# Ledger of designs, part 10: miniprotein binders against Biotin--protein ligase 1, chloroplastic (HCS1)

Target 1, 330 residues: Biotin--protein ligase 1, chloroplastic (HCS1), of Arabidopsis thaliana (Mouse-ear cress) (q9sl92)
Amino acid sequence: AMESDASCSLVLCGKSSVETEVAKGLKNKNSLKLPDNTKVSLILESEAKNLVKDDDNSFNLSLFMNSIITHRFGRFLIWSPRLSSTHDVVSHNFSELPVGSVCVTDIQFKGRGRTKNVWESPKGCLMYSFTLEMEDGRVVPLIQYVVSLAVTEAVKDVCDKKGLPYIDVKIKWPNDLYVNGLKVGGILCTSTYRSKKFNVSVGVGLNVDNGQPTTCLNAVLKGMAPESNLLKREEILGAFFHKFEKFFDLFMDQGFKSLEELYYRTWLHSEQRVIVEDKVEDQVVQNVVTIQGLTSSGYLLAVGDDNQMYELHPDGNSFDFFKGLVRRKI

## First folded at step 21 (miniprotein)

Design X2 (from W1 with D13N A58L)
Fold by OpenDDE base, last read:
Structure X2 (fold): chain B 330 residues (1-330), chain A 94 residues (1-94)
Amino acid sequence: as target 1 above (330 residues)
Amino acid sequence: STIKIRFKIEAMNMEIEIEITVSDPEELAEIFRWLFELAEWYGADELELEVTVDDPELAKEIAELLLKLLEEAGAKDVKVEIKDGEVTVRARLK
């Protein structure tokens, strides 16, 4: 079988002259690589005019780049019409890219999900990954919650700006996004500690305009307002980086406490009763606990019917975190 | 001698890979304590640590240091393997 050398095209876009010179430098050095040794073709935005077909389904680079008003995030964009993973692009090239660089694709065919789930994203999904740096290893997982909040607030901001009814995107702990009880998105983060910093790669998927396999934001919007203008992926991504930069600054300055109230208003788990399985003397005992919030490490905080506080840990085996929770006394 | 430490933590469905290159063996004890504190902070049940070193005698000293620090941390079922300049440690923290 001829292994078709499916060259991956990466279009490099810079918000300013600084990021544009970085794009030129990367192209000239041909320094960007993929972990699977896929042949990469680097193209500057100025050269890509013929690759962006007037296909209404392609990510509009100019619309996104014009929306970016951030100082650190989303100012350097890598776009591809088709990628294995946006996460692989930013994580494998972390040292070559400006911090806060984003990779976006129209089609992701080997999207990294949770350890067992390949997230295949058809056209109409917003699939992106971006980079950040952190110093405190104890709060690195909390970045998932900051990202989740920024997505939910970005969707509200776009609805508000367009005069649309609000789509109530909710957070399912630890890293899923839901609308009307259906999953519409998810977050995957990885980190590598090097040179006294945690290099974090954040992957986000949000179903904006594809009604399969569950629902999308635009399907929900059409149900509320049939004649309304639809949400665009570029608008959501621009609003995301604006919200995220603000929330990240609050998180780095004041800790996650500054965002907890907004998080608990946005998540699904306020006063939720869950069954936890305890192993006592080789017997499985089911206990009911009530979710109260998050612990300082980012686990679920819950109270037992005994009024004891517990930290809830995933068992590592369950697909649904809520079906494989183990309680630990605090 | 170049000492390379590799440590992985999974917390809230996030993988954190820690890679540290150490040039001064005197820094190892502080680094190992910091890694154990992170594992405890995330409530890890098990710890796996890999240390690559070019000197076989230094590999033994590192293994002895790790045993001592894991005992001080109250770890159980501590296993240390030394093979081809690689020290692998596994322990139960809970």
Scores: ipSAE 0.758, ipTM 0.909, lowest interface PAE 0.5, mean pLDDT 89
Fold by OpenDDE base, last read:
Structure X2 (fold): chain B 330 residues (1-330), chain A 94 residues (1-94)
Amino acid sequence: as target 1 above (330 residues)
Amino acid sequence: STIKIRFKIEAMNMEIEIEITVSDPEELAEIFRWLFELAEWYGADELELEVTVDDPELAKEIAELLLKLLEEAGAKDVKVEIKDGEVTVRARLK
């Protein structure tokens, strides 16, 4: 059976004439590629209006683009109705895309997860990846926390603007987003150092409108708001880039310290007691420590019952980071 | 001679791949120290470093330099392999 070479359609959208000319240039050169050599069809937003039947469930490009007032982030958009990975699009084409370009899909069928896990996101998830550059390698992982904060604050901002009840999106360290003790999202970042810069690809998954497998943001609003006023993916993504650009500028100017108070108010781990495993020779010793914050490198800072300060490292083997923590003396 | 360095760090569930192309061998010592400092900063227990070079004699010099710098950094269980112009180094930092 000839597997029909399912061409992937990428719709290119620019906020201004500058990004629109980039979109035209990319289309004309056919420069965008996928890692698996999947045939890519590049379509300009102006051409796509005739191709995309108004499926009410598709990402509304105009709604998002009209919301964007950022200077750097989210001004160049790639959308696909179905994509293997938004992360693969932005990371593999990093040099061809403006810094701050975003890729969004309605359905991600080979999404990158932790430890090379492939996952499929159903409709109703906000699945996106975007690019940024950093110079200081010592703070590159802290971008995950900035992104997490920007997502949580974006959800608040959209709720406030819509007159909706507050949805308390919390951060589970390092990269997960929770509502009412259930995972609703996650962040995955990768970086490649090239030409004296860390090229960072940020992937975000947020369950906005699909009640499976755990819950979604709109499920929290159920019975409190009319369906017409529920959260839209486009609204959250627009609000995200506004929050993110602001937080990124603060982070680059003042360091993560400027965001720590907001982070500690938003995370799940204030004064949390955790069990850590120490390998002492051939014996595993369990110790209890209390989380105090983050270290300068971005690990968990904790105090032992001995009043010693420790940096907590993941063991690399545990799916839940809190089940595989190792302590190191500071 | 074109020297290509590849180094990977995993920190807080983020993979950082460092790819450096060096044209001047005199820059290597500073680059390697910087990579080791980053690995130490993120508390890496082990490091793996790949260096690709087109000159076999330069590959030996790079291997010797890496051994020296890893010893200076207090690394343990240092293994250096040279194969077909590829220098692979593995070491424990802690």
Scores: ipSAE 0.760, ipTM 0.910, lowest interface PAE 0.5, mean pLDDT 89

## First folded at step 22 (miniprotein)

Design Y3 (from X2 with L38F)
Fold by OpenDDE base, fold request of step 23:
Structure Y3 (fold): chain B 330 residues (1-330), chain A 94 residues (1-94)
Amino acid sequence: as target 1 above (330 residues)
Amino acid sequence: STIKIRFKIEAMNMEIEIEITVSDPEELAEIFRWLFEFAEWYGADELELEVTVDDPELAKEIAELLLKLLEEAGAKDVKVEIKDGEVTVRARLK
């Protein structure tokens, strides 16, 4: 069936008068575009009250916007009930949007994933993308780790504030989030270098209230405390930007070293033994190494049984990075 | 002639695209060295570089410069193609 030319509705929300005037300007110019030439309809939050049916499961703009006290991140919000990709909205409109703008959707049907896989996110998933700028290209990939850390700390912060049991969200390098050995989220970043800056688009998916395909935070929470208040996507996203802005400032001022201890407490890989494949004279030789941390470029740092330090590189062919690691001497 | 350079790298499942517009050909050697250092920093096995230029003679000069700089960087299996003002370079860095 030719699914009809369904115009994508984008609701524009500003935290202050500055972001509200940006929203009006974007609407008046009709400047926001999607990469697939999908017809976009721009709506201001003030106009959307008549268009958004009170679906109790829609992202609550007012709840999120009232929580935001950040200086740079999450102050300009684009919401849609259904999008191909939140990442495409922020990346293709990077120059028109304030830096730190966020796009959120209830349903994402062509989300970017690993290895060109389309990530479809059901209702109850927190799907968002936001923008930032960096100057040092040598640390650009480390932003994934800062984002991962901010998500894990945001979930803790919401649990603490609500008096909920702790949900141990762990990081699987480079950009996955796990609870109890199941994938509950992922991060995808892209960057374009223009005008002496790295323009970074950060996409995040987190299973909050969607029971498929693996598990979600609320399913884990119900297992620990059946009568507990559930986590809201808006609460997690608000807490995320508060954590992220703080961690981003620490990262820019002091480098990733300021976050390493917290990262290593939060990741899955402390003293993990992994098999690496070396090519020696057209033969594949398997070696075992022990993960020690991250290198300055953001690769896995590991020690061999020879006590040599190695940087572990993905082979680019394996869906699981840990199945296709190659060691390089440091 | 305006020279457009496009370089793409993937590092830790993050795509980084570098787009540089050059108006002075004398800056090209420094830019290419910086791109090679950038690729080496992220341990890229292969380098792919696209240069768009409207002048066919300048396209040849750019191709020769790239060959020289890739040789100086110790690159292997260097392939340079010139087609319709587009210079495409592929090389193994290590």
Scores: ipSAE 0.736, ipTM 0.901, lowest interface PAE 0.5, mean pLDDT 89
Fold by OpenDDE base, fold request of step 23:
Structure Y3 (fold): chain B 330 residues (1-330), chain A 94 residues (1-94)
Amino acid sequence: as target 1 above (330 residues)
Amino acid sequence: STIKIRFKIEAMNMEIEIEITVSDPEELAEIFRWLFEFAEWYGADELELEVTVDDPELAKEIAELLLKLLEEAGAKDVKVEIKDGEVTVRARLK
């Protein structure tokens, strides 16, 4: 059976004339590719207006693009109704896209998770990936925390502006998002160092309107206020880029220290007691430590009952990072 | 001769791939030290480094340089393989 290589349609949207000319250039060259060599069809937003059927569940390009007032992030948008991975689109085409370009999809069927497991996002999930550049390799992983903060603050900002009840999105280190003890999102970052820069591809998944597999923001909202207006993916994504650009500028200018207080108020791990495993003379010894914060490299900082400070490293074997922590003396 | 270096680490569930193309072999020692410092900064237990070079004699020189620099860094269980102009190095940093 010839699996008909289902042509992937990518709709290109530019906020201004600059990004619109980039979109035209990419279309004319047909330069965007996927790593699996899937046939890509490039469509300009101006041409797509007749192709977007009134599926009430499709990402509203105009709503999002009209919300964007950022200088660098989210000004060039790639949308597809169905993608293997938004992350693969931005990472594989990093050099062809403006820095800060975003790819969004309604349905992601080969999403990269933490594990080699393919994550399929149902309709109503906000799945996006975007690009950025960094110069200092010592802080590259901290971008995950900046992104996590920007998502949590974006949800707050949209709730506030819409007069909705507050939804307390919390961070589970290193890159998960939780509401009421349930996972509602996650961040995946990859970086490639080339030409003296770290090219970072940031993938985000947030359960906005998908009730499965755990919960979503709108389900939580309906539980608090049944007659309330629902959150839209476009609103959250717009608010995200506004928060992210601000936090990224603070991070690049002042370091992560400028965001630490907000991070520690937003994460789940304040004064958390965790069991760590030490190898002493080929024996595994369990010790208890109390999480104090983050180290300069972005690992968990903890204090032992001996009052010694430790950096906590993942063992690389545990699915839950908190079940496979090893302490290292600082 | 074009020398291509590939180095990959995982730090806090983020994959970082470093790709460096070197035209001057004299820069290699500094680049390798920087990569070792990078691995140490993220507390890597193991280092895996791939170097691709078209010249077999230069591949040997690179392998010898890597061995020397890894020894200077206190690395253990150092394994160097040279095959078809590809130098693969694995070492334990801790």
Scores: ipSAE 0.735, ipTM 0.902, lowest interface PAE 0.5, mean pLDDT 89
Fold by ESMFold2, fold request of step 23:
Structure Y3 (fold): chain B 330 residues (1-330), chain A 94 residues (1-94)
Amino acid sequence: as target 1 above (330 residues)
Amino acid sequence: STIKIRFKIEAMNMEIEIEITVSDPEELAEIFRWLFEFAEWYGADELELEVTVDDPELAKEIAELLLKLLEEAGAKDVKVEIKDGEVTVRARLK
């Protein structure tokens, strides 16, 4: 992983003069790094507009920035046409970037030495990562639920504002997004605690206009309203930050309870019956439980046929959490 | 010199790494208890903790403190390794 000699260009774009001065400082110091020895060239948006012709298929920086009305998130953007990981860009440069910075790429691929579980994204997929800070480690993983809710509400908001039919994007716990029974997106978060703060890096992939690997939002839209305008990645990302900033403020002020009603209307698991596996001596015993919601730690809350309440945990043996759930009596 | 603590957990596909630097050994017990409570909150079956110090005698004292605190927390199968200023502890919490 450290022995890559690949190169990439990162275009830096700020919403206002404050962020633009940060971008200039980063370029002058050449201060951004990637973990795989990738050579990094920093380019200001002003320099790119003078040299690079616009491409309708590339992420539109001005369209995105014109849509931003947030006070904290999405105001500093890093873009590259092709990256191994938007998440690496923001996580490995957390202290150099303004909190709330977002990295977007048109195409994400596996870097040298990366695992096969990384999300690969063809062009048309909205692939982005951004940063935030939290102080209470007992609620940090719940940020994944806030992000997933902001994605679903952003899609709804863009469709509503454009007069398009509603696309029913659902949440599969803990970090997947589905439409019509097919995966359309996913969320991946990491955190490092340093100096009494949890630095959180959030990665999101959403199939907006790509035909692979499963389905995409525009394919669903064409089936519902063939004559309609298509969804643009830039519009969804702008709406995402608007929704996320509001939800994040509610989450930090009032806890996840303030978002629970909307979340449970959006997820797939209300009253879902699932099989849990208990180990008794050297035998696996299967039991059926009914999902009721989330516990305060963010795991699944369920009730058994014995009317007892349980917290459900994955057993670590499957990539599908629902294929190896282990219960704990509450 | 300084004492460096590194601890990792995963909850619902989210990796959380905790890095703490301490100069006063008197603060260690509270920090270790906080880490153990954190692991228990997310239902960890096992934990692994790394502590780095310059002083080999302090490393021995830290290992003894960790054994004491893990016993108080009800941990089982505690394994401690000391290699030239690095203390690695593994334990089963359930």
Scores: ipSAE 0.745, ipTM 0.895, lowest interface PAE 0.8, mean pLDDT 85
Fold by ESMFold2, fold request of step 23:
Structure Y3 (fold): chain B 330 residues (1-330), chain A 94 residues (1-94)
Amino acid sequence: as target 1 above (330 residues)
Amino acid sequence: STIKIRFKIEAMNMEIEIEITVSDPEELAEIFRWLFEFAEWYGADELELEVTVDDPELAKEIAELLLKLLEEAGAKDVKVEIKDGEVTVRARLK
């Protein structure tokens, strides 16, 4: 059963009457688009009765919206049970959506075409994308670190509030999340500069309750507390926006330095020794450097055996940044 | 709009695209200098700019401006191509 031209239903949900009126306007104008020739049907939450199945695994819109206490982020939600890309929804419709709008799906599948940033998600994965604006291009990529930190702190906060054991989610620089040596999530950010602002689209995938491909948070939790309440995607996402909005305000007001202590406590790389390669005439010489933190541009800061500071860059040959690092003297 | 500028960079796995539409050619020098400084901040060894304009004479003037500004920035191996209303510039920054 080969299908022609995909179609897609997007459910629009607002926290308050202001966002609900935006949703009505978008539906009445049929104003949202997707990058292919996908036919889009816009549905208000009040109309979603026909889309709702008896499947208890669907993202609970009311549970999420009741948890939202933010004033900017997460107040306008777009949901579909299945999407090619939550990132495409928010990035291609950036100017039509309130800044801070979030798109969530239960299942994300690979988009057609040749991209390096496709994230497939089975059911149980928390898959979402949202938008923000920044003005200073020199710090735009550091938003990935703020997002990573908000995810890890959201997991801690939900576990604490539910009386659950600590799940030690760690950050693998620059945009991966790990637990017990296995990848549990990732962050994908893109930006387009328009109208004197950087429009940033942030995509996040977090393995909350999916059995594959690696581990998930609830699998770890079951091993620690078998009869406990499990984590819900809605709770984590609500806690995420609460943490993110506070961290984003600090970041914009005081820079990433205001978050560094917490970030370095959470990442995997403190005092990590790595091998870099230098070319001396016609030979490759390997040197060992020790990671100290981040540079002002957001790359790795390291100290060499010569007691000099270096900024570490990938050589472009590997998806693992830590293979093929080259150094630049600061 | 008569002048469109496109510039792309990747930093720490984040892709950043800069798209600027300019109606006043006198703003171009400031914009190009900003793009060059942005590329240097993220350690780019080389840069590439695409500029689209409807006027062939203005395209020539823009190419000349880019050559001048890149020389002032200390860029080397500057290559400029004008094709079908598009000005493409490539240069080595280090």
Scores: ipSAE 0.646, ipTM 0.832, lowest interface PAE 1.1, mean pLDDT 85

Design Y3 (from X2 with L38F)
Fold by ESMFold2, fold request of step 23:
Structure Y3 (fold): chain B 330 residues (1-330), chain A 94 residues (1-94)
Amino acid sequence: as target 1 above (330 residues)
Amino acid sequence: STIKIRFKIEAMNMEIEIEITVSDPEELAEIFRWLFEFAEWYGADELELEVTVDDPELAKEIAELLLKLLEEAGAKDVKVEIKDGEVTVRARLK
């Protein structure tokens, strides 16, 4: 690789002069760091002509920033052609960065998966992480559902504006994105409560233009409309922040209820029958329940054949969250 | 003296860490109750608290408070360790 594990260049880009002055301040203080003691070099976009290549597969900073119409999210960007983790950049530097800052990379060679498995990111994936703040810990994990919905709606919006067929990206609870039965993306959120606020870091991986390991949006699109323009990572990310900022405002003002109908149309689990395991007198018994939605805490709400309502939890020891589900009577 | 509290849970595949710095020990009971209520809201099977204090006598008082509050919450299998100004408590909630 061109850059060794011992050094990392981060290109800073602001939407307006306000964000540009923040970038200058960060560079002058050299205030960003990574958890593995990698040497960090901060570079302003205006200084980065030798690092930033104008080719088809590099993230286009100008195209993205020109698309941004948000007030808070996506207005400060950190980019590197290769990173070990975009999530680490924003989470370890949360207090130094404007809230809503986004880190993007072209290749992420180690990711933080839901089970701490290694997550590989070939070129062509949209790999990004961004930050937000919340105050109510009872609804913090529901942000994953707002993010998922914003991703699916962003893809729809870009397809619509380009005159393309909609790609039916579905949500697999709690944090996976699917198309045609194959995983195309995932969401990883972490939070640290400090100074009476939940600092939330959101990581997203979405297979836009990569040929493997599963499928990607452009592969699906080629099968549906082979002569049409393909999707670009920059367009999807811009649309994502537009949708997310709107949905986040609704979520904070009116709760997840305001987004529920759209969410249930988009997820995979409406009326899904699942097997749950009960322990009765030291025996494990399997029962079937039907998914109805989400509980107020954000777990699966289901009804049994006894017409009782249950909250479903994964057992924590299964690769498939829907294998080994345990129910709790409501 | 500064009291630092670290508490971690996982809910819907999201890791949540709570870090609180307290200067007045009188606030601790309400903070710990809030943490236990938070864990219960998300159906956590167990909890782990780490409390860092620079005063060994205060560390013992904090451990006693945690034991009292966990007993009130109905926790079982409570394990408490005090080492080098650090109080670590692990308990099963269900």
Scores: ipSAE 0.614, ipTM 0.835, lowest interface PAE 1.4, mean pLDDT 85
Fold by OpenDDE base, fold request of step 23:
Formats: C-alpha cells, structure tokens, sequence
Structure Y3 (fold): chain B 330 residues (1-330), chain A 94 residues (1-94)
C-alpha cells in the first residue's frame, strides 16, 4: 500500500478575535493530529486567501463565516480541500478545540459511516463534523434527532430566504435523511464520557450538489424549479448552526419533548407497520407492530395487535434497521 | 494505585465510550452500579467492561467486587478474566 506522503492542509478560521487567537495558538504549537499519523499542515485563513485559487467548487470560508451569528456553534472552523474524515479531525482533537468547533471538507475519502461502513463524499456533498458537550447520559442518543431536525429545518430556511420551493427532507430513524424516498444524508454521532461530561462528536453528510450515489438537494430543486438559484453548502451549514443552537438550547432546558411534535411531523414512521422478530422457545416468530413514537431512551415505541406497548431494538445484524427489529415489552 | 475503567455501549447507532479514572477504590462499587444502570437503561443484552490496575492484588479484589455486583444485578453467564493487571468482565444482563 503506497503510504501516500500527502500532507493534509487544515485551514483554521475564527469568527472573532477569541477564536482567531485559538487558531494562532494551534498553528504555533502544531497541536492538531490525525489518527492515521498523516502529516498535518496548519494554515490560518488570513494566509490561505493568497494560496487558495478561486475554485468555484471549494467551500467559501468567508461566505460561511459572515453568515455565522451563533454564540457557541460554528465559530471556529477547520476546512480542508480533502480529508479522510471530518469526524476523526474533531474527535481526535476534541480537547484542543473550542466546544462547538466544526470541520468541513470538499472531498472525504474515508469518512465514517454507519456500522464501520465508509461514507465516500464526492465533490458537491456537504460533509462536516462538530463537537458538543452533554451531562445527562440518559438522553445522549437523542442528540442525533436534534441534529436531524436542525438539518431539515436549515434546508427549509435557506429555501425560504432564497424564494425557492421547499425541499421536503424527511428523517428515517435513527439518523438518515431522505427526499422522495431516496437517501440524501446521514448523521453519525460518537461520544466519550470524561470528567463528568459526555464529549459528543457529530458527523453529518448531506448530498447538496453531488449527483451520486442517489440524488442531491439541487437535483430535486431543479426538478421543481428549473430556473431557480441552487443551494450552496455554506448557506445550508450556516442555517444549520442557527437552527441547531436554538434546538440544542430547547433540548437542554426542556428535554426532547419540546421537539417531539416537530420530529414526528418530519420523520417517515407515523403509524408505520413493521415486522419484528421474537425468539420463543428457540423458534423465531414474526409479529407485526405499529410505530407510535419514541421511548424516553430514544428507541421506537410501537403497539402490538395485542394492544401491548413495545420498545423496538435493532438486532445489530441488519443493514436496514427496519429489517432487524426485536420487540421488548415495556 | 490508579484504576482505569473502560465501558462501551451502542445505543441507536451511536457509540458511547465511558472512560473513568478512579483514585479511591471505595468509589468503585458506586461506579460499577452506575455503569450497570446505564447499560440497563439502553437495554444492553451484554455488558463488556475493562478495568486496568497496576496492583495485582487490587485486580483480584476488583474482580471479586464485580462478580458480587453482577450477581446482585441478576446477570447471567458472567465471565471474569484477569491478565497482567487487566480485569475483563463479560456478562449477560438479560
């Protein structure tokens, strides 16, 4: 295997003087590392403007940073034209980065997907990862649902501001995004508990302008409004952090209950009938249940034909969660 | 003696790793109970827990404590391995 001596360039951007001084400190110490020991080159945004040719397809740092008015999220940005994983950048450097720091790339070639699958991100895909902290371990997985909602509402907000038809981005539980029955995105979260806090790394992939492997938002938009202005990755990411900060505050203050109505309007699973597998005396029995919502832990809540309530658990063996569900009596 | 506890769980396609460093062995029983409650809350079928300790005698005491607490929790198929100051525990919670 050719050890590609390809140095990874990381451009560091700060919204204010505070984040800019953090960027200078990280550069001077050369403290950012990748888990694969790839050689990292740290560049400040002020230095990068002279190096980055205006490739019309590169993430526009100035456009994004000018849109950010958040207090915590998206104020410190790491961009690279090509990365193995944005998730690895933020998770491996969690302690060195301000909470709410974001890493974005134009091309991701070893992105973490579900169940150790590689998510490949072609040019035009929005791939980013960011950090947050949580204290209540009982609700940590619910952050995936808050992120999913923030993406769906961010797309609507950008469409509204641009006078575009709304793209109906729906949630497939637990962490997929769909438009017209096609997967257009996904969320991956990991957490490490240290020093009485859950350190959460959130990875998001959204097909904005990439035609493969399924469809993208701009292809759907062109189908509805051929002469319309296209969605930009920078616009969606900016709108995402504004929605996410608001929803995160609501979630921390009031719990997920404050977002449930919006979640159930946005997900695919209202009154969905699913087949579940039960093990009875070493025999597999198939039962049908109807999805009613979420449990307090974040699993699917369903009712059986017996009127018993069940929590639905993934079997861990199925690629599609809905093909490998096991019911547990509540 | 520094005691390091590592616990992993997957909940709704999210991996959660818990890493705890303990300086006082008297806190271990409470920490282990909290980890068991955490696993039960997310409906884990199996528990896997790793404890690293520099003292071999303390490793035996930790293994005995874990066995006791898992029995109290009604766990089945409990396996405890001690190797080179690492205590590995596997148990079925359901």
Amino acid sequence: as target 1 above (330 residues)
Amino acid sequence: STIKIRFKIEAMNMEIEIEITVSDPEELAEIFRWLFEFAEWYGADELELEVTVDDPELAKEIAELLLKLLEEAGAKDVKVEIKDGEVTVRARLK
Scores: ipSAE 0.730, ipTM 0.900, lowest interface PAE 0.5, mean pLDDT 89

